# Designs tried in a protein design chat: VH-VL binders against Lysosomal-trafficking regulator (mv). Part 28

Target 1, 99 residues: Lysosomal-trafficking regulator (mv), of Drosophila melanogaster (Fruit fly) (q9w060r2686to2784)
Amino acid sequence: SLNSQILYNFAAKFLPVDGEIEGEIIITDLKLYFLATYRCRYFNVNCDIANITEIWLKRYQHQETAFEILLDTNKSLFFSLQNADDWKIMREVFCDKIV
Below, E stands for the ipSAE of ESMFold2; O stands for the ipSAE of OpenDDE; V2 stands for 0.75 times the mean of E and O plus 0.25 times the DockQ between their complexes.

## First folded at step 20 (VH-VL; framework fv_nivolumab)

Design z5 (from n6 with heavy chain D54K; at its last look DockQ between E and O 0.46; V2 from the best seeds 0.00; counts 0 for: pae E 5.3 > 2)
Fold by ESMFold2, look of step 20:
Structure z5 (fold): chain C 99 residues (1-99), chain A 119 residues (1-119), chain B 107 residues (1-107)
Amino acid sequence: as target 1 above (99 residues)
Amino acid sequence: QVQLVESGGGVVQPGRSLRLDCKASGFTFDDYWMHWVRQAPGKGLEWVAVISYKGSSPTYADSVQGRFTISRDNSKNTLFLQMNSLRAEDTAVYYCAKGYYRGSYFDYWGQGTLVTVSS
Amino acid sequence: EIVLTQSPATLSLSPGERATLSCRASQSVSSYLAWYQQKPGQAPRLLIYYASNRATGIPARFSGSGSGTDFTLTISSLEPEDFAVYYCQQRYRWPLTFGQGTKVEIK
């Protein structure tokens, strides 16, 4: 059977239009998960890495710690990382998808 | 009250198999990533395996890769560890553990079940 | 894999004394470090997560500090129930790893 390897964990905020949700990002070889800290309507957000078409580096609260993931469904997910080292790792992991 | 109860430990010969069960209660089981962690007698803790809340992301320590299979049945609030091709170095107390906030810190542990692998 | 080295291996102290436990990582783990307590015959329990945050129900005498490679658990005034083995654990890189433990024993 197929085995998904967990590669990274990042402390993160998910940034829907109407909120700011604390949680963590977990990246495996197949998927990106966002795990909200507390139950809310964005409790279980995830996508297949294969469905990510572009990643755009963004500012959040005047800091370059955020990124927007564009999916092949024309949907997007917007995140802010809490740690500059994690932001650098995100750039390394997804370098071929960053615009 | 979070409760994790392991079962299925025992004495087996090298090369044999065992299945461990962990029954969970007191929390929404399918919201959390679940782990197995083991402790050889008189030794420290070793992480063994993790599985995502839907069972789609099993990951293993190198020492057990290819021999152990983690799985879960969310309808029965049960975590499993199938241990094949057991070796003497697999002798340990096996704990199931719940991830903190849902992830990789272990805020609740079961009581553990002892697996002894000897001739 | 990331190796966590705890020191000292054994810390012999009396109740009321301050305990300082060290955990050093073989490479940076940022702040992705936890501390656990394990009493004889019991499962571990989480004390500190994300280097310095106290887990739910943990008394204020426990505190964590550090980032990168060097981390400290401090018990400000030892109680009789604090004599146990303490483990650090990182979640920065897979596989998840623990330190080898520091035993805090009564002098």
Scores: ipSAE 0.218, ipTM 0.780, lowest interface PAE 5.3, mean pLDDT 88
Fold by OpenDDE, look of step 20:
Structure z5 (fold): chain C 99 residues (1-99), chain A 119 residues (1-119), chain B 107 residues (1-107)
Amino acid sequence: as target 1 above (99 residues)
Amino acid sequence: QVQLVESGGGVVQPGRSLRLDCKASGFTFDDYWMHWVRQAPGKGLEWVAVISYKGSSPTYADSVQGRFTISRDNSKNTLFLQMNSLRAEDTAVYYCAKGYYRGSYFDYWGQGTLVTVSS
Amino acid sequence: EIVLTQSPATLSLSPGERATLSCRASQSVSSYLAWYQQKPGQAPRLLIYYASNRATGIPARFSGSGSGTDFTLTISSLEPEDFAVYYCQQRYRWPLTFGQGTKVEIK
């Protein structure tokens, strides 16, 4: 199901309402998905890039490395990147969707 | 004691297929991305393919895209490389390599298996 | 793809001397650069990752520096076992790519 060519992968935290999950964001031609790395090995959160309507830059723990993905289904996904350099790449890749 | 042991190499004619296996041990196999990297005789290293934890997001170098398939069987701690439509330029020692942390560096390598494509 | 160019192609030195190897990227790779050592007849071995971090078990005489497009691997004092081929590798963008290698040989 997630077998398209990888373009980027970023160390990240998925930020559900009840906490945070360590993992990585993988960006392919068609999808953005999150894979948990530890304990919850395969907590898969994914979306089609085509269904992303907006990306809102957010703060998480006093760092400007987080963002919220808004989907056309009115659902949202909240992430925080671990590396500032990855954040630069992410902003470049999705510049047209960043609000 | 991480170990990666490749097998399946040999001499094959152009256009034929070959499957390589890599048996992993000494670490939690499904916690890491796995890669294939090859090295033509007397040449440098070339990344070939990567596969994620449960076999998702197989990704290939352009040179092998459409011809090679990377897969894994986590129940057997084995990585595979199905090579179809082999070409002379595919001649190389093929290494399986363990991903390091986020899976984009290679902290452990097998000793490699030689694939020779010749008429 | 990002092209990594290593220099020099061959570096002839004696044991005890300092070795300086260069890796230049065709575009910025930030700090997402690794160095590998490969001895004859052996698989490569990870030396440095994220430009300047030594991998587990790597002697202190190995050090990496640089960011962006220019990187350096330094061997402060060559040991006999350090004569090998060294490769740089980037993971900033897919596909992953290696430099063409620098051979460190004994003078």
Scores: ipSAE 0.128, ipTM 0.808, lowest interface PAE 3.1, mean pLDDT 90
ESMFold2 (binder alone), look of step 20: mean pLDDT 93; pTM 0.952

Design z6 (from n6 with light chain S28K S31R R54L; at its last look DockQ between E and O 0.63; V2 from the best seeds 0.00; counts 0 for: pae E 2.9 > 2)
Fold by OpenDDE, look of step 20:
Structure z6 (fold): chain C 99 residues (1-99), chain A 119 residues (1-119), chain B 107 residues (1-107)
Amino acid sequence: as target 1 above (99 residues)
Amino acid sequence: QVQLVESGGGVVQPGRSLRLDCKASGFTFDDYWMHWVRQAPGKGLEWVAVISYDGSSPTYADSVQGRFTISRDNSKNTLFLQMNSLRAEDTAVYYCAKGYYRGSYFDYWGQGTLVTVSS
Amino acid sequence: EIVLTQSPATLSLSPGERATLSCRASQKVSRYLAWYQQKPGQAPRLLIYYASNLATGIPARFSGSGSGTDFTLTISSLEPEDFAVYYCQQRYRWPLTFGQGTKVEIK
């Protein structure tokens, strides 16, 4: 198996269609994970970085802190970052995929 | 009833290797990131390593990077810590710990297994 | 790494008294801080997560407060079973780190 250590972590909300889940985004060499802070039904939110086709910067609740990850499967993951510093880092990390 | 049971501790000479096992029960093992945390005798807690629920993302503290390997077998509900090139400063009680609702807090701990590295 | 400094090192109190423990982070950790209790010969036990949320099964006499760099664990009225070592832990940044601990001992 390939070694995929944690490179970045961001305090974030996962934004499914039915609400918002507070948690953490973990970025490794190969994958993006979302870990919920509390028990919920969204336990397996993750994707391979390689399968990310585009990232769209978006607004959430009148703040420009959100982004949508588009996957090659035509699925998407919508997140909002809670810290301005993390937002800057996120944009740098995924600059090649941001549209 | 969540249970974590560590095993494999013992006395070993510096430079040797040792493998620790942690058998988990009482929860859906493959839903959670699992951790190793150690505590030297009379000292505080030190985070050692984490592995993602899918086993693909191990990450280590600098103090053990390159020497320790964390892994898991979800089919056996078991967490592993392969410790190579052991040093005296690795002497500690090693705890396996479960992430709190997949977060990086630890809501359940094993009772620990003592690893003593001495000449 | 983020360094957590706990104070005091030792807190000597009697049953029924209020205990106030401090944890200071070397940089802002928002509210991503937990508190653990450890009794002699036992594994740590989670008390508080996300600075102020009481973990399941923990008595209400325990409470956490703070954000940013300064955090406090309060035991409103010490019970005999509360005399132990208490650790804070941050998960705002990797690697995860613990404070050095505060020992709450009986006077």
Scores: ipSAE 0.634, ipTM 0.921, lowest interface PAE 1.0, mean pLDDT 93
Fold by ESMFold2, look of step 20:
Structure z6 (fold): chain C 99 residues (1-99), chain A 119 residues (1-119), chain B 107 residues (1-107)
Amino acid sequence: as target 1 above (99 residues)
Amino acid sequence: QVQLVESGGGVVQPGRSLRLDCKASGFTFDDYWMHWVRQAPGKGLEWVAVISYDGSSPTYADSVQGRFTISRDNSKNTLFLQMNSLRAEDTAVYYCAKGYYRGSYFDYWGQGTLVTVSS
Amino acid sequence: EIVLTQSPATLSLSPGERATLSCRASQKVSRYLAWYQQKPGQAPRLLIYYASNLATGIPARFSGSGSGTDFTLTISSLEPEDFAVYYCQQRYRWPLTFGQGTKVEIK
């Protein structure tokens, strides 16, 4: 029963190069998950928070509600949040990783 | 169609342990986060625990933290709740529940299994 | 923790009447609010999700409204099978919480 617990959840879009996928980000003390609403190539996306090296704040459709997560493999994950309150929480949660 | 069947309920003394099982069918079990929700006799609903689709990320209500362990065996389509150090306040019907559209709205529930903790 | 307060505790109504059930959250939950129906000896049944969306297979006489902190479940014309306890539930923040329930009983 050591680890893990859900700390936050955000309505979000995952923005791979080839799509825009509706879903939800769930953040635990160890992992970040993206759960797509409907079955697709990106149905379950996740990473260990320890593997996140940088987070870059971004615009999506001219609104500052998006961010890009850079992993220690030099891969990235790009998300847009659906809710301004969640955007503020995301910045506070990951303040030590934001460039 | 989706089916959730709980088992393992019964009468136990305070301080003892009990394990609940929930057998799932009719959906891709390892795509979904799974929950336990309980209801004391004559009372409302209380969320108890959730576990991620891969079994790696459990989360608990404060009332059961440190005493209960949620787990799953995806090869057997089975969800578990290990309940240790049981108290009278844990007396309830325990429901296994599946998230609607993968979220935390519960579209399918088992019929529940009664756990009675009495001295 | 977000507390959901349902009112009234009990509604005594006749078949054919309109039922209006209230759920108030102690904090903003946006539209992350669901409604469930529970009959004696049975598991809860999802009626409404995301404040106003009808769950699959639920009759059109059920509807939900609200956003933020104040939410309403409406049953436009009560049928005999609608006499039950109704719960609201939020999923905006952990832990997930339910209201204490509103019993809709036959007069």
Scores: ipSAE 0.411, ipTM 0.837, lowest interface PAE 2.9, mean pLDDT 89
ESMFold2 (binder alone), look of step 20: mean pLDDT 93; pTM 0.950

Design z7 (from n6 with heavy chain S104T, light chain S30N S31K; at its last fold request DockQ between E and O 0.75; V2 from the best seeds 0.00; counts 0 for: pae E 2.6 > 2)
Fold by OpenDDE, fold request of step 22:
Structure z7 (fold): chain C 99 residues (1-99), chain A 119 residues (1-119), chain B 107 residues (1-107)
Amino acid sequence: as target 1 above (99 residues)
Amino acid sequence: QVQLVESGGGVVQPGRSLRLDCKASGFTFDDYWMHWVRQAPGKGLEWVAVISYDGSSPTYADSVQGRFTISRDNSKNTLFLQMNSLRAEDTAVYYCAKGYYRGTYFDYWGQGTLVTVSS
Amino acid sequence: EIVLTQSPATLSLSPGERATLSCRASQSVNKYLAWYQQKPGQAPRLLIYYASNRATGIPARFSGSGSGTDFTLTISSLEPEDFAVYYCQQRYRWPLTFGQGTKVEIK
């Protein structure tokens, strides 16, 4: 078993089909976590970075602040970042996954 | 009421090991990332380590990287800090801390346990 | 790491006076800054989070302001129980870091 080391945390919204959830993305060496700020059906969302097949840069509310993670299970996670600096960092960190 | 109770502190010689425990109650322990923060006598606060709610993602300050291990047992609502190769500069009160809204502010702290490393 | 520098090191004031504490970051932390109060022999207590939000149960006399690199904690009118050490903390980037603290002592 490998341990993940935290690299970044981003203020973010998780964007399921039925709304938006405010929270925080935590990026480690091995995993991505989304921590919702309140208890909900999406309270705990995480994935192994190794299972990410593609990342698509997206628009949310007419701003280029969002991205969609496609997993090897064909499930996807849609996020929007709140800070421009975090968006830049995200693109750099996941440059190999970005389509 | 949220409670965090640290234990395991004591006096040890340099190079020795010590394990700290933090027993949590009053909240859903396995929903939160947990932290250790220390404070040397008469000094300020220093973040030491964090561990994810699932226990799979520990992260450390450079000052303790490679020597300390943070872990947790969610079935026992307990956070651990295994401290190896202790140094004099590790002397401090060690606090267990809970994240605010699961984040990285600290809304609840234990009363701390004192670790003294001296020859 | 992001270094937080607090000033002044010590602030000597009387009850009823206004206290203004500064926290300066070596680089922008946006608004991801917290303030803590620590009394002798006690664990720190969260006062302010996200630069200006008061934590639950914190009196209105405590307020935080600022963004980017410069932050301020203000105690509008010092109460006897407010004499303590105050720390700022950033969570914008890892590792998490604290300021070195400001001691608010009675004149």
Scores: ipSAE 0.815, ipTM 0.944, lowest interface PAE 0.7, mean pLDDT 95
Fold by ESMFold2, look of step 20:
Structure z7 (fold): chain C 99 residues (1-99), chain A 119 residues (1-119), chain B 107 residues (1-107)
Amino acid sequence: as target 1 above (99 residues)
Amino acid sequence: QVQLVESGGGVVQPGRSLRLDCKASGFTFDDYWMHWVRQAPGKGLEWVAVISYDGSSPTYADSVQGRFTISRDNSKNTLFLQMNSLRAEDTAVYYCAKGYYRGTYFDYWGQGTLVTVSS
Amino acid sequence: EIVLTQSPATLSLSPGERATLSCRASQSVNKYLAWYQQKPGQAPRLLIYYASNRATGIPARFSGSGSGTDFTLTISSLEPEDFAVYYCQQRYRWPLTFGQGTKVEIK
């Protein structure tokens, strides 16, 4: 997206049903990116923020540090944040989408 | 071997334009968000701009917003910085840089190219 | 934006001495803090990332510590090649910012 602006970086894990992938989430005013640390099937994951319909807060390893992003295509992306302050910021930034 | 080679620096008058190129080799260029960082003579480091791996998400420091445009051509492994409306304060060595493990800790830097803005 | 203030501006020491460089952030950056070394006429070199992890090929005499707002780079015993300028950099919030530098010079 032309003229987008980076707002946040979060250390994160991407949690597909078949794995746990280390990386970081970059949030711009228009997109959410996940950048895996090492090359893999989910190396570059992204979505337009406008296509996010709902965000569900989830537990991961018995901690409330995770969230699931539901897209308008009925696909979902599941992430766990590695830093409690980042998780708090994510909730504030996306409060209008959290259900 | 990772290499980043900047070119296009020179002496220009205030208000003029200059384009910098950074040719990359030794890594998969379109895996990485790429950055420009500058250093005025005798001064510290200042981050200037970044562009996403696909070229779609540029972000700029406030000091250059609206005047500079970062872009990339992944087919040529080349990063660009178009610098318009140059000011004396833009005088610096300009480095292109890539991130350590795709993060924003810069592990490989080019040699730098000097831009001097003077009348 | 997050301002990083390094102290001292200049640190005059002899080879073999311990160097302690400080970086203070205007607000918390958690552990998203890096240290770079820059020798005259060269690009910076990454020393430490995530506050305390040594980058590949960095000698064990370099160590980083701290979290939140207060960070330290320690060089346990200065070698001749360690006399250079050192910068801290945060990547917690945009824009990315660097400290103004600490010059480590031979006394």
Scores: ipSAE 0.411, ipTM 0.825, lowest interface PAE 3.2, mean pLDDT 89
ESMFold2 (binder alone), look of step 20: mean pLDDT 93; pTM 0.946
OpenDDE, look of step 20: ipSAE 0.512; ipTM 0.904
ESMFold2, fold request of step 22: ipSAE 0.406, 0.409, 0.268; ipTM 0.821, 0.807, 0.757
ESMFold2 (binder alone), fold request of step 22: mean pLDDT 93, 93, 93; pTM 0.943, 0.944, 0.942
OpenDDE, fold request of step 22: ipSAE 0.766, 0.701; ipTM 0.936, 0.928

## First folded at step 21 (VH-VL; framework fv_nivolumab)

Design f1 (from z4 with heavy chain K98R, light chain R54L; at its last look DockQ between E and O 0.31; V2 from the best seeds 0.00; counts 0 for: pae E 11.8 > 2)
Fold by ESMFold2, look of step 21:
Structure f1 (fold): chain C 99 residues (1-99), chain A 119 residues (1-119), chain B 107 residues (1-107)
Amino acid sequence: as target 1 above (99 residues)
Amino acid sequence: QVQLVESGGGVVQPGRSLRLDCKASGFTFDDYWMHWVRQAPGKGLEWVAVISYDGKSPTYADSVQGRFTISRDNSKNTLFLQMNSLRAEDTAVYYCARGYYRGSYFDYWGQGTLVTVSS
Amino acid sequence: EIVLTQSPATLSLSPGERATLSCRASQSVSKYLAWYQQKPGQAPRLLIYYASNLATGIPARFSGSGSGTDFTLTISSLEPEDFAVYYCQQRYRWPLTFGQGTKVEIK
């Protein structure tokens, strides 16, 4: 079932060019989802993990807890994690994609 | 205004079946994962089951796995719990609760329906 | 499975007093901890989510704090309607679990 695919949940901010959206990242075996805390046009953002080509570690608000995901469509998604434990897990999960 | 109304509780003998309904209103039902949570008389809360927004991904607590079936009809804004092979330890008030995904806080609860399993 | 242990089991206080309720997790849940209030004959009501955020319509006398394994719910000055059972709940790791509850009763 879809629930058996969920591997991780992280409190996160999604950082589109024109905003900062509170929510959470959900990682399954096939997809990465961002679900916003409140309804907005970025309420349900997602990508296939297989389409992620690179992940770049970034700073946000002087903290090294952000990352940018580059997709094979040349689009990118920018996130900031809220917790150091989640940051460590994210780096371990995606170590093969981090530049 | 968000409302959740459970129905279908009653008294039943062990080994029998019962179905619970939860009618939702005041929100877009098919945007949300829906849960059942139960509370035995005089005891604490126990999570029972969850179903995805589209009805395709149910998950159950170990205590009810294989006996209970959660489902939903989004056209009728209704959540269901089919309870088979009922046991005395299933006696509880059953609440439906709104969540965002499998791992959720429950921001709205129904008032509950009592299921009593006794011989 | 993450076990949440609440203490004390019962807290006997008078109106106007400060209540402090504890929830301890068997392993870190980060800030993914909620608090619920349940009055007799009623469904639970969400008070606090993400360790410290007030849910919609909850009075400011309620506050939550903590991270990791140790969490606290504080009621700064008890009102008559606050005498109830309080539950913590984690949503960091499957399965979802609740603490066993703390009853806040009139002394």
Scores: ipSAE 0.007, ipTM 0.642, lowest interface PAE 11.8, mean pLDDT 86
Fold by OpenDDE, look of step 21:
Structure f1 (fold): chain C 99 residues (1-99), chain A 119 residues (1-119), chain B 107 residues (1-107)
Amino acid sequence: as target 1 above (99 residues)
Amino acid sequence: QVQLVESGGGVVQPGRSLRLDCKASGFTFDDYWMHWVRQAPGKGLEWVAVISYDGKSPTYADSVQGRFTISRDNSKNTLFLQMNSLRAEDTAVYYCARGYYRGSYFDYWGQGTLVTVSS
Amino acid sequence: EIVLTQSPATLSLSPGERATLSCRASQSVSKYLAWYQQKPGQAPRLLIYYASNLATGIPARFSGSGSGTDFTLTISSLEPEDFAVYYCQQRYRWPLTFGQGTKVEIK
């Protein structure tokens, strides 16, 4: 399906409560995936973009590089981007969700 | 041990179709994004397509977009590449490759299957 | 797409010598750069990932360095089995792309 094509990818860290995982965020028309750069338990982190209710820009390690995705299930995903350009793109892509 | 075995290659005329299969074993197939990478005779490597572990997000190189379809059947541990409207420039050894670990390096490759498109 | 340019095209060396291969990206790929080895009639084999991480089972004589746009694969002392073609590959941006390869041949 053309609607599932990859649109963006960002070097990112997934920030679970118990640490940080290096990897990448992959954004398609329909879904957001996180792929870790190494084998770990956080292997199936993903969400439907349609189920994203809000995105909160946050600090991580005292830097404004993180964001939390709130899902309609009341679950959330916390990420950090290290690249300033990617941060800009992310905010543009999800501008309608950012609160 | 991790194994990837491609099949389905052969000689076809331009404009025809061909389907490649890649049978995976030795690992949890649906935990990994899978890729096709091809190599024309005597040339370098060219990434062709990727599909997410859940099979819901395929993406293609511009050179094959609209002609090739990547898919997977996780219940059969099999990756597919449906190639339509084949061209001479599609002639290559086609490799299936596993994303490392769930990313976009290629830590395991099949031995490849040769596709020859000629009139 | 991000273009990876490898140099030299061919590197002629003798066993025991040090091999230095270059890969330059048309734009920054951070550290999302891998190196592969391919021998005739065989599939490529992952050597280095994330610029400098040694893949499982790869001899320590292989090492990778660099970040941004300039990367280097080093073979500290060539073994007979190391004569092959080497490719770099970036995964920073889609589409994924490879360098055109460097052939390491025996002098």
Scores: ipSAE 0.230, ipTM 0.844, lowest interface PAE 2.6, mean pLDDT 92
ESMFold2 (binder alone), look of step 21: mean pLDDT 94; pTM 0.951

